VH-VL binders against Mucin-19 (Muc19). Designs and how they scored, part 19

Target 1, 175 residues: Mucin-19 (Muc19), of Mus musculus (Mouse) (q6pze0r851to1025)
Amino acid sequence: STCHVYGEGHFRTFDGESYSFDGLCQYTFLEDYCGQENGTFRILIESVPCCENGLTCSRKVIVTFQDQNIILQDGKVTAVQTAESTDCRERSANLYSIHTVGLYLIVKLLNGIILIWDKYTKVSVILDPSWQNKVCGLCGNNNGDLKDDFTTRHSSVAAGALEFANSWKTSQECS
Key: E = the ipSAE of ESMFold2; O = the ipSAE of OpenDDE; V2 = 0.75 times the mean of E and O plus 0.25 times the DockQ between their complexes.

## First folded at step 12 (VH-VL; framework fv_denrakibart)

Design v2 (from w1 with heavy chain S103I; at its last look DockQ between E and O 0.66; V2 from the best seeds 0.00; counts 0 for: pae E 2.6 > 2)
Fold by ESMFold2, look of step 12:
Structure v2 (fold): chain C 175 residues (1-175), chain A 121 residues (1-121), chain B 113 residues (1-113)
Amino acid sequence: as target 1 above (175 residues)
Amino acid sequence: EVQLVQSGAEVKKPGESLKISCKGSGYSFTDYWIGWVRQMPGKGLEWMGIIYPGDSDTRYSPSFQGQVTISADKSISTAYLQWSSLKASDTAMYYCARMTWYIGSEAFDIWGQGTLVTVSS
Amino acid sequence: DIVMTQSPDSLAVSLGERATINCKSSQSILYSDNNKNYLAWYQQKPGQPPKLLIYWASTRESGVPDRFSGSGSGTDFTLTISSLQAEDVAVYYCQQYYSTPFTFGQGTKVEIK
């Protein structure tokens, strides 16, 4: 299953719902916490406007996975380990891989999540089937049912994209 | 039916400008890259560059960087190839072709009919 | 840039016989993580635009006859026409799409002997 965003915030969820939302804050693109404390990853996104024309020039992507923060920004990838490893020589290399193939930079996580970025505005996530009905965020819940794709952070089904997307903002102080 | 329809043949003189077009129909224009390919008379195919019309992300072959401009107008499902000053060596057939916008089937699966550009003094 | 070299430059093959076209890349175009070779084959008949035949080195595009097949991996690839037909007279090109610029081979002209 695939979720993507491009341009001025044009989304397509895992279940095929299309909507537009280009908020100026940081939002949860995808996570497995879903209101619980014991999740394993988060993928956050921010739109970055062009100075010249005000249109979206890029996206910043932040991946929290185990003890790693992986940041996709300004055409570059930075990874920082946040905790001490007991097996220091192999730890980062075993948790993810980063490659450029074709037009895209690809981050493959050990948990079967593939993040694809064109170093510009396009961000895609591919999930293997084991993630069905285990995720939430701007990408929807991956349960095959369009009726509940606009499930908010508070587990309510929103009537429209604006309410749904704003519920996934990571800071309510951002306007 | 998925189609790419290009503008008609052009006869120009060196130093003139030119903009040729490639209009997509029968598919979601902003879901695919559009590439441009040159074929000089009696020669093979040369990849010139590619654009994603959804956000105008444009990539050029080093051989064509600064020689042409690739652009798109997604509101009319049209991509463009443009010269500010044509040279006789620009005489060629120019094709547009589409490619998927994420990793997967990234070959050029649909091609336009071609635009013949002739530049002569 | 990845250089794509085809051989032979020209082929003459009797109707119904096998035609074999080779394509060699200057570096591997296999992405080991998905086990895919980023190679396509195109057919260009006289007066026509190119047409996609094969992608991922061996996957036939929809509507392409079974007599066309692709094989190979890494740097060495082959397009095979198992039983040449009159309508197969064309120039055939390989192309890598592993990294930009997405270079083509120089072409192989296939004719009836």
Scores: ipSAE 0.455, ipTM 0.779, lowest interface PAE 2.6, mean pLDDT 87
Fold by OpenDDE, look of step 12:
Structure v2 (fold): chain C 175 residues (1-175), chain A 121 residues (1-121), chain B 113 residues (1-113)
Amino acid sequence: as target 1 above (175 residues)
Amino acid sequence: EVQLVQSGAEVKKPGESLKISCKGSGYSFTDYWIGWVRQMPGKGLEWMGIIYPGDSDTRYSPSFQGQVTISADKSISTAYLQWSSLKASDTAMYYCARMTWYIGSEAFDIWGQGTLVTVSS
Amino acid sequence: DIVMTQSPDSLAVSLGERATINCKSSQSILYSDNNKNYLAWYQQKPGQPPKLLIYWASTRESGVPDRFSGSGSGTDFTLTISSLQAEDVAVYYCQQYYSTPFTFGQGTKVEIK
């Protein structure tokens, strides 16, 4: 299953729900924490309105996977390892791979998650079937049911896209 | 029918500005990339750059970066190629072509008829 | 930039005979994850725009006759016309779309012998 975001915040969830939202905060695009303390990965997304016309000109993505932070920004990828790793380069090679194909930068995580970024506004995440009903965020819960795609951070179903998206702010102080 | 229709032939002098157009029809214009390809007289095809009309994402070939400007107006399903100051060496046939997103082939599957640009003193 | 080199520059083939055009990329354009080669072939007849023939190195575009076929992988690719027809007189181009800029080969002119 695939989740997409592009342009001025046009989303398509794993289950196929489409909605529009383009807030200026940082949001959980996809994670497996889902209200639990234990999780394995988190993908954060931020719209960057650097265009003179006020349009989103880029989308920053932050991937946290184990002791690795992968930052997609300004058309580039940067990997930052946490202080817990003594051999950063070798460990990183085993946890993820980066490919540039066509117009896209592809980040493949060891856990089977594939992130596709066009170095601009388009971000896609591909999950293998093993992630069925094991994720949450702006991409939905990947459970095959469109009706509950707007499941909020609080495990409630939002009535609309705005409420849904706002619930996935990484900081509630951001408005 | 899916098609790209380009503006007519242009005869210009060096130093003049020019903007040619490529209008798409028969498909969702914002869902496909539009590329520009130059073909000098008797020569091969040269990839100039592409634009995604949906968000105006524009990518240039290094050889054409700063030499031309690619733009689009999605409201009228039209892409543009423009020069601020033409050179004699800009004399060529210019094609626009449609390219799919990463879902599917990224080859140019639909082409415009071409716009001949002649720059001479 | 990936450089695309075609061979030969020109080819004269008798009607009904096989025409073979080669295209080499300076780097591999095979993506291991999907096992696809990011290579296209185009046909350009005199006075006409290019026409897409083959994409993903070996997939024929809709409406393209069966006599056209693409093969190869990695850095070496081939366009084959199994039985050359009069209407096949054209210049043929390969193009990679593995990385920007999406460069073309220099073209191969196919004529009737």
Scores: ipSAE 0.646, ipTM 0.867, lowest interface PAE 0.9, mean pLDDT 92
ESMFold2 (binder alone), look of step 12: mean pLDDT 93; pTM 0.953

Design v3 (from w1 with heavy chain S103P; at its last look DockQ between E and O 0.36; V2 from the best seeds 0.00; counts 0 for: pae E 4.1 > 2)
Fold by ESMFold2, look of step 12:
Structure v3 (fold): chain C 175 residues (1-175), chain A 121 residues (1-121), chain B 113 residues (1-113)
Amino acid sequence: as target 1 above (175 residues)
Amino acid sequence: EVQLVQSGAEVKKPGESLKISCKGSGYSFTDYWIGWVRQMPGKGLEWMGIIYPGDSDTRYSPSFQGQVTISADKSISTAYLQWSSLKASDTAMYYCARMTWYPGSEAFDIWGQGTLVTVSS
Amino acid sequence: DIVMTQSPDSLAVSLGERATINCKSSQSILYSDNNKNYLAWYQQKPGQPPKLLIYWASTRESGVPDRFSGSGSGTDFTLTISSLQAEDVAVYYCQQYYSTPFTFGQGTKVEIK
């Protein structure tokens, strides 16, 4: 299944719901926590606007996986260790791979999640079937049911895209 | 309606400069790559290069690197192909084309009508 | 550069009969992570720009008649026109978009016999 966002905040969820949301904050694109503390990853996104015109010129992506932040920004992929460790045998080099096919930069995580980025506004995430009904965020819940794709952070179904998307904002100190 | 509209046919002499245009409409211009394809008289299609109008990231075929300049002006949704000094061998039809907007399906889905460039005498 | 080789260079087919065009790449254009072949087929009718028919080797573009089908994987690909119509007289091109430069085959001219 695939979720993607492009342009001025045009989303298509894993289950096929399309909506637009032009928020200026950081939002949860996809995670497996979903109201629990035992999740394994988060993918966060931010829109980077052009100056005066308000158009989205690029998109920053932050992946939290295995106590590491993998940051897609300014055409680059940077890994930052978030956990304290004195054991030099713990290396970040085997947590992900990156390469290019076609026009896109591909980040494949060790858990099989594939992140596709054009280095600008287009971001896609591909999940294999094992993630069915295990995720939440702006990409929806991947359960095959369009009626509950607007499930908020608090597990309620929002009436519209604005309420849904704002529930996935990560910081109270935004705007 | 999604369209790419190219500038009109050109008749030029060797050594002259030329800039031809490709204007996109009916879609978000900065969300897609625009490529240029040459077709010499009686010949097949040749991929020249591609530009992302959002920040002018430009990729050239080695055969055309340094021979032409690809550029874009996102404020007017227009891509350009330029020569500083035309040669008779530049006589061809030149197409612009759009690469599809989603990852993993990067075929040329929309094509311009073509600009015939004739360089003689 | 990945070289794309088509065969035959031309063929003549009676109306209503099957036309088959082959395309071979100099290296695999199958991307293992998504299992997609980065191959497209285009139709160029006389005096017109090319038109996308098939992408991902086998997926028809919207509005393309179902008599057009694509098949193959890795390095060997086929475009089939199951029942040739008069409007199908054209030159057909394959293209790889696996890595830049995104090269085309030399073209196959299809004519009515």
Scores: ipSAE 0.195, ipTM 0.627, lowest interface PAE 4.1, mean pLDDT 85
Fold by OpenDDE, look of step 12:
Structure v3 (fold): chain C 175 residues (1-175), chain A 121 residues (1-121), chain B 113 residues (1-113)
Amino acid sequence: as target 1 above (175 residues)
Amino acid sequence: EVQLVQSGAEVKKPGESLKISCKGSGYSFTDYWIGWVRQMPGKGLEWMGIIYPGDSDTRYSPSFQGQVTISADKSISTAYLQWSSLKASDTAMYYCARMTWYPGSEAFDIWGQGTLVTVSS
Amino acid sequence: DIVMTQSPDSLAVSLGERATINCKSSQSILYSDNNKNYLAWYQQKPGQPPKLLIYWASTRESGVPDRFSGSGSGTDFTLTISSLQAEDVAVYYCQQYYSTPFTFGQGTKVEIK
């Protein structure tokens, strides 16, 4: 299953729900924490507007996986390792791989998650079937049911896209 | 029917500016890339660049970077190719073509009929 | 840039006979993770725009006759017309979309012998 965000905030969830939202905060695009303290990965997205025209010029993506933080920004990928690892380069090579194919930069995580970024505004995440009903965020819950794709951070189903998306702000202070 | 319709043939002199158009219909214009391909008389196809009308992401071939400007107006489903100052060497057929934005399928599946640009003194 | 080289530059084949066009890339255009080759074939008839025939090296575009087939992997690719028809007279181009710029081959002119 694949989740997409493209253009000026067009989303397609894993279950196929389409909605539009283009907030200026940081949002949980995809994670497996889902209200619990125990999780293994988190993908955050931030829209960067174009000067004063209000259009989205890029999306910053932050991938947290184990002791690695992978940042996709300004057409580049950077990796920052947390202080808990002693052999950063050797471990990083085993946790993820990076490929450039076509228009896209592809980040493949050891857990089977594939992140595709066009170095601009388009972001896609591909999950294998093993991730069914194990994720949450703006991409939905990947449970095969379109009706509950707007499941919020609080495990409620939002009535609309705005409420849904706002619930996935990483900080509620951001408006 | 999905189609790309390009503007008519152009006859210009060196130094003149030119803007040709490519209008999409029958599909969601903002969901596909539009590419421009040059074909000089009796020659092969040359990839010039592409634009994604949905976010105006524009990417040029190094050979055409700074030589032309690719743009789009999504409100009228139209992509543009323009020159600030034409050269005789710009004489060619110019095609626009559609390309899916979905990763892995970046072939041009729909083509415009072409716009012939003739630049002569 | 990836350079695409076709061979031959021109080919004359009798009606009903097999036509074979080769395309080589200067580097591999196979993506190992999905095992796909980022190669397309186009047909351009006289006075017409190019038409997509094959993508991902071997997948026929909708509406393309069965006599057209694509094969190959890595750096070597082939377009085959199993039985050349009169309407197949055209210039054929390969194109890679593995990396920008998405370069074309120089083209192969197919004529009736």
Scores: ipSAE 0.835, ipTM 0.918, lowest interface PAE 0.7, mean pLDDT 93
ESMFold2 (binder alone), look of step 12: mean pLDDT 93; pTM 0.951

Design v4 (from w1 with heavy chain S103D G104S; at its last look DockQ between E and O 0.91; V2 from the best seeds 0.75)
Fold by ESMFold2, look of step 12:
Structure v4 (fold): chain C 175 residues (1-175), chain A 121 residues (1-121), chain B 113 residues (1-113)
Amino acid sequence: as target 1 above (175 residues)
Amino acid sequence: EVQLVQSGAEVKKPGESLKISCKGSGYSFTDYWIGWVRQMPGKGLEWMGIIYPGDSDTRYSPSFQGQVTISADKSISTAYLQWSSLKASDTAMYYCARMTWYDSSEAFDIWGQGTLVTVSS
Amino acid sequence: DIVMTQSPDSLAVSLGERATINCKSSQSILYSDNNKNYLAWYQQKPGQPPKLLIYWASTRESGVPDRFSGSGSGTDFTLTISSLQAEDVAVYYCQQYYSTPFTFGQGTKVEIK
C-alpha cells in the first residue's frame, strides 16, 4: 500500500482516496496509536512555505520510532534521541536505514515502513499488508474500503476533507 | 495510448532564444518524472536533467546547470526545455522521456519522437 | 559521476547468431536495501528515439522479444541477443539510474556480418 502527499497538499490515501488540504499546522500523516497510548510510531508533516510567495517550497517530516526522532527537512535527514530516552544509543543504527538512491532519500524502519522523500515536497509511505487496519491519520486507515477513508481522530467519518484533515492536527493552539 | 509528443524541428541562429515542448497524453502527467536527453550529431545520449511536474521539483546534470531551463505546465500536461541564448554547439536532437516514481521500473520507459535543433549562422 | 563503459564499440553478427554487449560501471549500482541493480538497456534504431528493453539489469520491458536478456550485478552487466534478427540492427546503450547525473554508455552498434 502507498500513501503520498505533494505540492500544495495533494494527498492520496492508502485506499486510493485523493483530496487536497492546504493546512499550515503540523498534522499526523500516519500513526499506529489511533486512540490508544501504546502505539509504536508516528509520522508528522508540516508544509514549509516559500518566503517569497507563501506557496509550499518544501515539507518537513518528523518520524518518532523506538525513542528516536528522525527529521527530514531542508533536503537533509537527522536523527536525535528523545529527551525521554534512557536507551543505549549504540543500538540506534539497527532501527532504521537512510540512503539516497536515484532521485530519492529513503528511510526504512525496522518495523517495515518505508518513507520516500524527493527532498522537496513529495513524501510517500509504503506499508506491507501486515499494517492493515492498524494505522490512522491523513493517509487513511488502510482497510481497503473508501467509505471510511475520512475517519477522524475521534473515529467519526467526516463528510469532507477539511473536517477530516483538521482532526489530525497535533496542536489545538495552531490555527 | 501513452505518448510524449514533442514540438517540431527548429533552425536558429546563435544568440537566439528557444523553448521546445513535450506534451504527455494517455497517462496521469503529474505521476511521472519527465527527463531531457541530448544527442549530438553522430554521438551518444546525454542526460540533461529531469522535472517532476506535480511540484516542479527540477534537477540538472552539472554539465547543463545554468545552460538550459527545464519547466512544466501541468494544466496542459506539457514539459519544456529552454535556452536564453543558443550556441552553435547546441545543435543536436533533444528527447523527452518519462520516468516512474520510486515504486515501479524507475527507467525511461516512454520517449518522445525528438526535436532537432540546428543552430548556425 | 558514474562512468558507464560499453564493449565493444561495434559488433558484426551473422543472422540467427548470438550478440553479446558488455557494460561496466565505475562503481557498484546495486542498491542493497531492495537488491536491485539500477541499470537499463535501450535500443535506438536509425532515425528513431531510444526504446527501453531491460530495466533492473534483467527485467524485460513489456513487448520486448524473449531473445533479449540482461544479466550481471554490481559493476559488470551484459545484454544478450540470443538469435539476431534483421530488425535488431541498432545502437544499444546501457544507462545507470543509481545516482545523478544519470549516465549512458557510449553505445554499441550492432550490424549484420
Scores: ipSAE 0.655, ipTM 0.849, lowest interface PAE 1.4, mean pLDDT 88
Fold by OpenDDE, look of step 13:
Structure v4 (fold): chain C 175 residues (1-175), chain A 121 residues (1-121), chain B 113 residues (1-113)
Amino acid sequence: as target 1 above (175 residues)
Amino acid sequence: EVQLVQSGAEVKKPGESLKISCKGSGYSFTDYWIGWVRQMPGKGLEWMGIIYPGDSDTRYSPSFQGQVTISADKSISTAYLQWSSLKASDTAMYYCARMTWYDSSEAFDIWGQGTLVTVSS
Amino acid sequence: DIVMTQSPDSLAVSLGERATINCKSSQSILYSDNNKNYLAWYQQKPGQPPKLLIYWASTRESGVPDRFSGSGSGTDFTLTISSLQAEDVAVYYCQQYYSTPFTFGQGTKVEIK
């Protein structure tokens, strides 16, 4: 299953739902917390405008996986170790891999998640089949049902894309 | 049927501007990259650059950077290659070709018929 | 830039015989994580645009005859025509799409002996 976003917020969920949304905040693209305290990963996205006209120039991606923060920004990848691990370099080598191939920067996580970034606006996430019905965010819940793809952070089904996307803001103070 | 149709042959003089086109049909135009390839008379294929019509992301070969402009109009499923000032050395056949997204072929699977550009005084 | 070098520049083969074209990349175009080689082969007949034959070094494009096969890994690749047919007269190109610019080989002209 694959989720896509590109351009000025054109989304395609894992289950195949298409919608458009281009907010200026930080949003949960994909995670497995889903309202619970216990989760293992989180992918956040932010649109970076080119100029005052509001066109998206790039998309910043932040991946939190175990004790690693992987930041995709300005055409580059930066890995930052969290304070939870004392031996940062040895653990990171086993948790994820990064490679630039063709037009894309690829981040493969040990948990079966592949992140593909074109260093511009296009972000894709490929999930291993084991992640069926175990995720949430702007990418949907990957349960094979299009009808509930707009499941909000509050576990309700939104009527539209705007309500859905806004529910996945990382901060409610951002508008 | 999936196809790319290019504009007709051009005969130009040095210093003139030119814009040729490549129109896609039979598929979602915004989901594939469009590349441009130059082939000078009796020579091989040269990768010029590509554009993603969905967001106009454009990548150039260093050899063609600043020499040409690649653009697209997704509303009419058309990609463009243009020169501001042609040179005699620009005489060549120009092909557009489709390239798939990641995890697919990622090669040029569909090609236009080519546009012959002749630049002579 | 990755340089693609083909050999030979031209090849004359009798009908029904095997034709072999080699392509060498200046650096490896194998992606270790998916074990795929980012290499394509194209056929260009006289007066026609190029046609994709092989991608991922060894995967045959739909509609391509079985007599065409691609092999190799890393930096050395081969296109094989097991039994040359009259319609196979063309120039063949390899291309890497491992890194931009996506460079082509110089081409190999295949003719009938």
Scores: ipSAE 0.753, ipTM 0.890, lowest interface PAE 0.7, mean pLDDT 93
ESMFold2 (binder alone), look of step 12: mean pLDDT 93; pTM 0.952
OpenDDE, look of step 12: ipSAE 0.726; ipTM 0.887
ESMFold2, look of step 13: ipSAE 0.644; ipTM 0.849
ESMFold2 (binder alone), look of step 13: mean pLDDT 93; pTM 0.946

Design v5 (from w1 with heavy chain Y102D S103Y; at its last look DockQ between E and O 0.73; V2 from the best seeds 0.65)
Fold by OpenDDE, look of step 12:
Structure v5 (fold): chain C 175 residues (1-175), chain A 121 residues (1-121), chain B 113 residues (1-113)
Amino acid sequence: as target 1 above (175 residues)
Amino acid sequence: EVQLVQSGAEVKKPGESLKISCKGSGYSFTDYWIGWVRQMPGKGLEWMGIIYPGDSDTRYSPSFQGQVTISADKSISTAYLQWSSLKASDTAMYYCARMTWDYGSEAFDIWGQGTLVTVSS
Amino acid sequence: DIVMTQSPDSLAVSLGERATINCKSSQSILYSDNNKNYLAWYQQKPGQPPKLLIYWASTRESGVPDRFSGSGSGTDFTLTISSLQAEDVAVYYCQQYYSTPFTFGQGTKVEIK
């Protein structure tokens, strides 16, 4: 299953729900924490309105996977390892791979998650079937049911896209 | 029917500006990349650049970067190629083409009929 | 930039005979994760725009006759016309879309002998 975002916040969830939202905060695009303390990965997303016309000119993505932070920004990818790793380069090579194919930068995580970024506004995440009903965020819960795609951070179903998206702010102080 | 229709032939002098158009129909214009390809007289195809009308993301070939401007107006399903100052060497056939959408398939499956641009003194 | 080189530049083949066009990329255009080659073939008849024939190196576009086939992987690719027809007289181009700019080969002119 695949989740998409592009342009001024046009989303398509794993289950196929489409909605529009383009807040200026940082949001959980996809994670497996889902209200639990234990998780294995988190993908954060931020719209970057650097255009004079107020349009989103890029989308920053932050991938947290184990001791790796992968940052997609300004058409580039950077990796920052946490202080817990003594051999950063060797470990990173085993945890993820990066490829540029066509128009896209592809980040493939060891856990089978594939992130596709066009170095602009388009971000896609591909999950294998093993991630069924094991994720949450702006991409939905990937459970095959469109009706509950707007499941909030608080495990409630929001009535609309705005409420849904706002619940996935990484900081409630951001408005 | 899915098609791209380009504007008519142009005869210009060096130094003049020009903007040619490519109008899409029969499909969702905002969901497909549109590319421009130059073909000089008796020569091969040259990839100039592409634009995604949905968000105006534009990518240029290094050879054409700064030489032309690619733009789009999604409200009328039209892509543009323009020059601020034409040169004689800009004399060519210019094609617009739609890229396939298959999450990685980026070949040009639909082509416009071409716009002949002639620049001479 | 990936350079695409076709061979030969021109080819004369008798009607009903096999035509073979080669295309080489300066770098591999095979993506290991999906095992696909980012290579397309186009046909351009006189006075017409190019027409997509093959994509992913070997997949025929809808409506393309069976006599057209694409093969190859990595850096070496081939377009084959199993039985040349009169309407196949054209210039053929390969193109890679593995990395920008999506460069074309210089073209191969196919004529009837």
Scores: ipSAE 0.715, ipTM 0.882, lowest interface PAE 0.8, mean pLDDT 93
Fold by ESMFold2, look of step 12:
Structure v5 (fold): chain C 175 residues (1-175), chain A 121 residues (1-121), chain B 113 residues (1-113)
Amino acid sequence: as target 1 above (175 residues)
Amino acid sequence: EVQLVQSGAEVKKPGESLKISCKGSGYSFTDYWIGWVRQMPGKGLEWMGIIYPGDSDTRYSPSFQGQVTISADKSISTAYLQWSSLKASDTAMYYCARMTWDYGSEAFDIWGQGTLVTVSS
Amino acid sequence: DIVMTQSPDSLAVSLGERATINCKSSQSILYSDNNKNYLAWYQQKPGQPPKLLIYWASTRESGVPDRFSGSGSGTDFTLTISSLQAEDVAVYYCQQYYSTPFTFGQGTKVEIK
């Protein structure tokens, strides 16, 4: 299963729903929390506009996985350990790998999630079959049913993309 | 039928400008990278650069950076290669090609018929 | 830049016999995470555009006859035509797509002797 976004917020969900959403806040692209506290990761995205007309010129991606915070922005990637884990020098970078191959920067997480970024606006996520029915966010729920692909953060099914996508905003104070 | 159709052959003088085209049909044009490949007379293939029409992300070979402009108009499913000032050494066959979409599968699976550009006095 | 070197520059092979073309990259083009070699082979007949034959070093493109096969890994790759036919007279190119700029080998001309 693949989900992607490019350009001015042109999304395609894991189940094949295509929609456009041109927001400038931070949104949940994909996560496995889905209203529970037992999740293991979040992938957040932000569109970065070109100046005066709001056209997207890049995309920032933030991956939270265990005590790691992996940030993709400005054509580069950095990893920051969260403050919740003190003095764990033995903590391995084996929790993920980062490689540039072909046109893409690829982040592979130990849990089988592959994040692909072209260092510009295009972000893709590939899930192996073990993630069926276990995810939510702007990428949809990966259940093979297009009827509920617009499931909001509050577990309701939105009638359109705008309501759906705005429900995945991570800060209610963002305009 | 999936195809790339390029503009016709060109005969030009040194110093003139030129813009050649590559029109895609039979597939979702904005979902695939389009590359440009030069073949000088009697020579091999040279990768010039590539564009993702969906967002206009454009990458150039260092040998061609600043020498040509690659662009696309997604409203008419067309990619372009252009020169502001042609040189006699630009005489070559120019191909556009579509990359296979799958992460890591960046081979060129569909090729245009080629545009012969001849630059002579 | 990854340099792709083909050998030989040309070869003549009897009709129905095996043709072997080698391609060597200046560094490994094997990506460990998917265990794939980022190598393609193209055929270019006189007056025609290139045609994709093989990608991932060994995967045949749809519609390509099974007499064409690719092999190798890392830095050393081979295109084999198991039984040369008259329509196989062409120039063959390898290309790496592991890192930009994506580079081609210089080509190998195959002809019937």
Scores: ipSAE 0.541, ipTM 0.797, lowest interface PAE 1.9, mean pLDDT 87
ESMFold2 (binder alone), look of step 12: mean pLDDT 93; pTM 0.952

